VH-VL binders against o97563. Designs and how they scored, part 8

Target 1, 195 residues: o97563
Amino acid sequence: CSCAPAHPQQHVCHSALAIRAKISSEKVVPASTDPADPQKMIRYEIKQIKMFKGFEKVNDIQYIYTPFDSSLCGVKLEANSQKRYLLTGQILSDGKVFVHLCNYIEPWENLSFLQRESLNHHYHLNCGCQITTCYAVPCTISAPNECLWTDWLLERKLYGYQAQHYVCMKHVDGSCSWYQGRLPLRKEFVDIIQP

## First folded at step 22 (VH-VL)

Design t2
Fold by ESMFold2, last read:
Structure t2 (fold): chain C 195 residues (1-195), chain A 117 residues (1-117), chain B 109 residues (1-109)
Amino acid sequence: as target 1 above (195 residues)
Amino acid sequence: QMQLVQSGPEVKKPGTSVKVSCKASGFTFTSSAVQWVRQARGQRLEWIGWIIVDLGNTNYAQKFQERVTITRDMSTSTAYMELSSLRSEDTAVYYCARYDEGAFDYWGQGTMVTVSS
Amino acid sequence: EIVLTQSPGTLSLSPGERATLSCRASQSVDSYYLAWYQQKPGQAPRLLIYGASSRATGIPDRFSGSGSGTDFTLTISRLEPEDFAVYYCQQYSLSPPYTFGQGTKVEIK
């Protein structure tokens, strides 16, 4: 299973839902009603603690589904545990809540201060901003509502400082820039140095 | 059991410094922020400053900028507030409070600091 | 700096009466960053309301918060003897400092 990189903000904006939940139990179920279809899913029973996004589609989620096979990006979650998870995912045409390995899924205790704040009050309010991944130099802004995501370029990490501590925030004039909560931006995150 | 436990009362002479500790237990300290607030006898609550624990970023009220330092030690889950050049008007109860998900929901018991000759 | 002005300064009421406390900000405050606290003599402040309207864990439903922009209200629907205390609002908007109102004392008539 191979995932395209995305900033946590992009994950939240592109997902139908974002919740905090515990996992009560798991069960292997058929992927479809077609008895000839050999595909399986894992159905996780959850206890929803809080919903950050998805109120217009579903309110209290009892079950989530993921592929059984890891080759189809199935996710293993710790069932019958006090462990709290941040879950992002989609709602299928039949109403099932679907998650996979390429969604943003983390133990809640691993999230930073700004990630927790942003799940509650920033990410979903700023989905009008574009976040563009920089893999190599040159990497430059092509639109006023664009923030350059440089964690891989500068730190060789998928989830570096910008993923953990920054929000791409939309301003009144329609432009966007990186915002670290209650401190000014670091200048090095605004522009990329040309060779 | 979530709690913040502050260091004990202090009696200080003018011109000296005081360092108050605020030890957290029962919650993830590194994902929180801690504010410091004081209250003189019969007076309103006064915000001193705060620290965002994971990055160590601080902000202080202007009147304290030159005299206060707020720090933390992540290995002991403890925040500290040091106030220097003490004056008699600094006599107050000093509180710490933790921030998470939009709320200052846990407060320390308070530390009485008395500044007298 | 955002100044919070609470009114009235003192509210003298009997048990069973409704208390309405006001907090007015000098400029607009995002409701997410507005909280109410109760403080009794010799005790630390106790969080009652956060996000302008959400009750903190363990707070009785007789406490409610409302308002947005510059005007915020704490309501105690039916005063109990333990509710006689000083009440503070606090704002912690993105731009420090984070400020408190001067307090409203709710006292027994």
Scores: ipSAE 0.700, ipTM 0.843, lowest interface PAE 1.1, mean pLDDT 89
Fold by OpenDDE, last read:
Structure t2 (fold): chain C 195 residues (1-195), chain A 117 residues (1-117), chain B 109 residues (1-109)
Amino acid sequence: as target 1 above (195 residues)
Amino acid sequence: QMQLVQSGPEVKKPGTSVKVSCKASGFTFTSSAVQWVRQARGQRLEWIGWIIVDLGNTNYAQKFQERVTITRDMSTSTAYMELSSLRSEDTAVYYCARYDEGAFDYWGQGTMVTVSS
Amino acid sequence: EIVLTQSPGTLSLSPGERATLSCRASQSVDSYYLAWYQQKPGQAPRLLIYGASSRATGIPDRFSGSGSGTDFTLTISRLEPEDFAVYYCQQYSLSPPYTFGQGTKVEIK
């Protein structure tokens, strides 16, 4: 399983839901009712603590589903624990909540101050901004509503300093820029033309 | 159980400095912020400043900008407030409070600082 | 800075009565960052309401918060003997300082 790197804000914006939850138990279940389908899923029973996104789609989530195999991007969560997770995912056509390795899933204690703030007050309000992942130089903005994400280039980390401490905010004029918590709005990162 | 435990009472002379500690337990200190508030006897709560723990960014009330320093030690989950050039008017109970998810929900027990000649 | 003005300064009531406390801001405050605290003599403040209308954990439902913009209200539907204390509002919506109101004392008549 391989995933395209994305900023946490993009993960939240592209997900149907975002919740904080504990994992109560796990069970291997068939992927479908078709006996000819050998695919398996892991069904996690969860205790939802808080919802950050998805209020209009689902009220309370009891189960989440993930592929059984890691090759299919299945996620292994710690069940029967007090460990809390941030979970993002999609809602399938049959109403099941689905999560996989390419979703933004993190232990709650690993989140930064700004990430916690942004889950409540920033990410979902700024989904009109496009966050572009920089894979190489040059990396340039193509539209005013775009922010460049450079953690991979500069830190060789999936979630580096920019992912942890910045949010891409949309301004009144439609442009977007990186914002750092409760500090005054400023654009911290610009186009990378030369190494 | 989440707690903030502050250091003990202080008696100081004018012109000296005091450093109060606030040790956190029961929650992820690094993802929180901490504010400091003081209250003189029979007076209102007065905001001093705050610190975002993971970044170490601080902001102080104008009244204290020249005399206060708020710091944190993430390895010990402890926040500090140091107030210098102490005056008799600084005699008060000083409180720390943690910020998480939009609220200052847990407070320390308070530290009495007495400034007298 | 944003100035919070609480009223009345003192509220004298009997147990069982309804208490209504006001907090007025000098400029608009984001409701997500308006809080109410209770403080009893010799104790630290205790969070009652955050986000203008959300009760903190363990706070009885007789406490409620409302309001937006510049006007916020804390209501105690039926005063209990333990509710006689000083109440403060605090805002932390804009840039610091995160100011407090001057407090309202709820005392027994």
Scores: ipSAE 0.894, ipTM 0.938, lowest interface PAE 0.5, mean pLDDT 94

## First folded at step 23 (VH-VL)

Design w2
Fold by ESMFold2, last read:
Structure w2 (fold): chain C 195 residues (1-195), chain A 117 residues (1-117), chain B 109 residues (1-109)
Amino acid sequence: as target 1 above (195 residues)
Amino acid sequence: QMQLVQSGPEVKKPGTSVKVSCKASGFTFTSSAVQWVRQARGQRLEWIGWIIVDLGNTNYAQKFQERVTITRDMSTSTAYMELSSLRSEDTAVYYCARYDEGAFDYWGQGTMVTVSS
Amino acid sequence: EIVLTQSPGTLSLSPGERATLSCRASQSVDSYYLAWYQQKPGQAPRLLIYGASSRATGIPDRFSGSGSGTDFTLTISRLEPEDFAVYYCQQYGLSPPYTFGQGTKVEIK
């Protein structure tokens, strides 16, 4: 299973839904009605606590699905637990809610202050901003609505300090920049040196 | 049960400092923020400042910027507000309130601070 | 800094009457960061409304909030005896400091 890196904001913007839920139970089910199809899924029964995105597409969600096989990006969640999850995912053509390892899935207790606030009010409002992953220097802004995601470059982490504590926010003039809590907006040092 | 419990009443002399505690229980303290607000007898609510617990970022009202320090101890789930160079006009009830997901939904019981000579 | 001006300063009404409280901001406020509180003597403020219009847990449906931009309203559709108190609005947007209105006292006529 191979995932392209994406900032939590990108995950929310690109997903059909984002919810907070508990996992009640799990069951292995066939992937299709075709008896010749050997593929299996895990069906998780959930108790939805809050929906952050997806209001116009689904009512209260009872089940989510993931591939059984980890090679097909199946994800293992703790069933029959008080553990609360942030789940992002898609809706399949048959109406099933589908999640996989490359979605943004975290225990709710692991989310930062800014991630919790942004799930409620900022991520979905700022999907017009472009977040670009920096893999090497030089890494420079190429458009006004661009924020440079440097966790991989500076921390060698998929979800580093910017993923936890920054939102790429759109300003009235159409430009975007990183916002960290209730601090003044700032540009990265690299952006200033290499206009 | 979510709650905020503040330290007890204080009687202080002018020119000294006071440190009020606000202990949280029943919620994840590290993902919250805490504001401090005071109210003199018969007066309006006055915002002092706040702290974002995980980052430690603080903001203070200009009036208090030179005299207030808001801190937290994540191991004890406790926020603190320290006000120095106390004056008689600092006599008030001091409240803490926790912020999560758009709301200041839990408030401490208040701590009376009396400044008199 | 954003100044919140509440009106009226005092509202004298009888039980059963409709109360309309105003909070006007000196500049535009993101409705998500606008809250209303009730405070009775000797008590901490109690959250009534957050996000300008969302009722907090346990708050009766006679309380409602509305407004956007610079003009916000708290409405109590039918005053009960327990509703006689002081009401404050607060803004807590992305640019501190946070500010409260001066309060509206709702008192029994």
Scores: ipSAE 0.774, ipTM 0.884, lowest interface PAE 0.9, mean pLDDT 89
Fold by OpenDDE, last read:
Structure w2 (fold): chain C 195 residues (1-195), chain A 117 residues (1-117), chain B 109 residues (1-109)
Amino acid sequence: as target 1 above (195 residues)
Amino acid sequence: QMQLVQSGPEVKKPGTSVKVSCKASGFTFTSSAVQWVRQARGQRLEWIGWIIVDLGNTNYAQKFQERVTITRDMSTSTAYMELSSLRSEDTAVYYCARYDEGAFDYWGQGTMVTVSS
Amino acid sequence: EIVLTQSPGTLSLSPGERATLSCRASQSVDSYYLAWYQQKPGQAPRLLIYGASSRATGIPDRFSGSGSGTDFTLTISRLEPEDFAVYYCQQYGLSPPYTFGQGTKVEIK
């Protein structure tokens, strides 16, 4: 399974839902009602603790589904544990909540202060911003509502300093820039011409 | 389950410094922030400052900016407040409180600091 | 800094009555960052309301918060004997300092 890197803010904005939950149990289930379909899924029973996004689409989530095979980007979660997860995902046409490895899924304890703050107060309000992943130099802004994400380029890390400690915020004029939440507002400009 | 336990009472002379500790347990300390608040006898709550734990960034009330230092030790899940150049008017109960989920929801039991000649 | 002014200074009521406490800010406060605390003698403050209107865990539904901008209200619909205490509001917006009101004492008439 290969996924395109995305900033946590993008994951939240592009997902139908974002929740904090514990995993109660897991069960292997058929992917469909068709007996001829050999595909399987893992159904996790969850205890939803808090919803950050998706209020208008789903109320209380009891089950989430993921592919059984890791080759199909199935995600393995710890059931019967006190471990809390941030889960992002989609809602299928049949109403099932679906998650996979390319979704932003993290143990709650791994989230930074700003990430926790942003889930509540920032990410969903700034989905009008485009966060562009920098893979090589040069990496430049092409539109005013764009933020450049450089964790992969500079740190060779999927979720580095910008993912952990910055949010791309939209201004009244429609432009976007990086901010550090409750820290003093400072407009960050990134224009990478060379390493 | 979640709690903040502060260090014991202090008796100090004017001009000295005091360092109060606040040990966290039952939650992820590194993802939180901690504020310090004091209260003199029969007086209102007074905000001193706060620290964002994972970054170590601090902000202090103007009144204390020259005398207070707030720090944290992530390895021991402990926040500290040091107040120097102590005066008699610094006599108060000092509280720490955790910030998470949009609120200061858990408070320490308080530490009495007495400044007297 | 944002100054929070609470009123009244003292509220004398009987058990079973409705209590209405005011917290006025010198400038607009984001409602996400307005909290109410209860404090009894010899105890640390206890969080009642956060985000102006959200009850903290374990707080009875007789406590409610409302308001926006510069005017916020804490309401105790029906006072219980254990509710007689001092109440503080605090704002903790994006820019410190996170100031407190001077408090309102709810006492037995």
Scores: ipSAE 0.895, ipTM 0.939, lowest interface PAE 0.5, mean pLDDT 94
Fold by OpenDDE, fold request of step 24:
Structure w2 (fold): chain C 195 residues (1-195), chain A 117 residues (1-117), chain B 109 residues (1-109)
Amino acid sequence: as target 1 above (195 residues)
Amino acid sequence: QMQLVQSGPEVKKPGTSVKVSCKASGFTFTSSAVQWVRQARGQRLEWIGWIIVDLGNTNYAQKFQERVTITRDMSTSTAYMELSSLRSEDTAVYYCARYDEGAFDYWGQGTMVTVSS
Amino acid sequence: EIVLTQSPGTLSLSPGERATLSCRASQSVDSYYLAWYQQKPGQAPRLLIYGASSRATGIPDRFSGSGSGTDFTLTISRLEPEDFAVYYCQQYGLSPPYTFGQGTKVEIK
């Protein structure tokens, strides 16, 4: 399984739902009703604690589905635990909530202050911004509503400082810029010539 | 289960400093923020300042900017408020409160600080 | 800074009556960052409402918050004996300071 790195804001914006939940149990189930289909899914029974996105699509989520195999980007969650997760995912045509390894899934306790704040207020309000992942230098802005995300470039990891402590916010004039915590909005990381 | 426990009462002389502690338990302190508020006897709540724990960013009310320092120790899940150049007018109960997900939902029990000659 | 003005200063009512408290801001406040607190003598403030209209955990449904922009309201549908206290509003938007109103005292008639 290979995923394109994305800022948590992008994950939330591109997901049908975002919830905080505990995992009650897990069960291996067939991927389809076709007996000729050998594919399996893991069905997690969850206890939804809070929904941040998806109110208009689903109310109370009882089950989430993920591929059984890691090669298909299946996600392994700790069942029968008090561990809380942030889960982002999609809703399939049959109404099932689907999550995979490329979704933004994190233990709740690992989230930063701004991430928790942003899940509740900032992310979904700023989906009009384009966050571009920088993979190499130079990395330049191509549109006013664009923010450059440099965690992968500078830290060589999926989520770094910008993922944890910045939100790309849209201004009145349509431009976007990084916002850190409760600090004033200002443009940062507009152009990167070198790490 | 979530709670903030503040340090005990303080009696200080004018011109000295006081440092009040606020120990958090039952929640992820590092993902939180803490505000400090004081209240003189029979008076309204007065905002002093706050700190975002994971980054240590602070903001203070203008009235206290030159005399207050808010800090945190993530290893002990404790927030601190230090007020210097104490005056009699600083006599009040000082509260800490945690911020999470859009609300200051848990408050400390308060610390009485008395400034007198 | 944003100044919050609460009214009335004192509200004298009897148990069972409806209480309506106002909090007016000097400039527009994002409702997500508007809260109401209850404080009884000798106690720390207790969060009642956050996000202008969301009840905190454990808060009875007789408490409700409403409003947006510059005008916010806390309503106690039917006053209980334990509801007689001082109530404060606070705004804590993206720009500190996070100011309080001066408070409204709800006292027994």
Scores: ipSAE 0.904, ipTM 0.950, lowest interface PAE 0.5, mean pLDDT 94
Fold by ESMFold2, last read:
Structure w2 (fold): chain C 195 residues (1-195), chain A 117 residues (1-117), chain B 109 residues (1-109)
Amino acid sequence: as target 1 above (195 residues)
Amino acid sequence: QMQLVQSGPEVKKPGTSVKVSCKASGFTFTSSAVQWVRQARGQRLEWIGWIIVDLGNTNYAQKFQERVTITRDMSTSTAYMELSSLRSEDTAVYYCARYDEGAFDYWGQGTMVTVSS
Amino acid sequence: EIVLTQSPGTLSLSPGERATLSCRASQSVDSYYLAWYQQKPGQAPRLLIYGASSRATGIPDRFSGSGSGTDFTLTISRLEPEDFAVYYCQQYGLSPPYTFGQGTKVEIK
């Protein structure tokens, strides 16, 4: 399974829902009612703790679905445990809540302070901002609502300092910039975007 | 039971330092932030500063910037506030409070610090 | 720095009356980062309202919060004897320092 890179904010903005939940149980089920379709899904029964996004489409989610096969980007979640998960995903045409490996799915305990705060108040409010991955220098903005995501360039990983500690925030004039208040802006980052 | 338990009362001489502890239990310390607030007798609440626990970064009110250090110990789930160059005006009750998901919902019981000759 | 100004400084009322407390900010405050606390003598502050309008766990329905931008209000619909205390607002937005209002004392008339 191969996933296009996306900042956590992008994951939330492009997902139909984002929730915190525990996994109660799991069951292997058919992917559809079509008897000619041999595909299987894992249906996870969940206990929703909090919804961060998706209020207009669904109220309280009881079940989520993922492909059984990892080659189809199925995700394994620990059932019948105290582990809390951040789950992002989509709603299929038949109403099923669908998650896969390329969504942003993390144990809640692995999230940073800013990620937890931003799930509650910032990511979904700033989906008018564009986050663009920088793979090499020079890397410059092409629009005023753009933030440059440099974790790969500076740290050789997708979920580095900016993914953990920054939000691309929209201003009244329509421009966007990385949040610079509570957390330090790393100096090597400014040399790239404002040389 | 979620709670913050602070260290006991302190009596200090002017010019010395005090270090107040704030031990967390019943919630995940690493996912929180802790603010420190003081209140002199009959006075308003005064924000001193705070620490974001996972990164350890701090912000302080300008009034305290040169004299306060807020730290934490992840292994003991404890935040600390150290105030140096104590003056009589620093006599107050010092509170810690934890931040989680938009709220400072748990407060320590307070630590009286008395600065007198 | 955002200055929070509470009014009135003292509110003298009888039990059963409605109390309206104001918190005005020197510049716009994100409502998500606006809280109200109650404090009685010798006690730590008690969270009443967060996010400008959400009641904290265990807070009675008679407490409500409202407002946005620069103007925020705490309302106690029917004062009970235990509600006579000092009330503070706090903002803790994206740009520290965080600040408290100076307090409104609600006392028995």
Scores: ipSAE 0.700, ipTM 0.842, lowest interface PAE 1.2, mean pLDDT 89

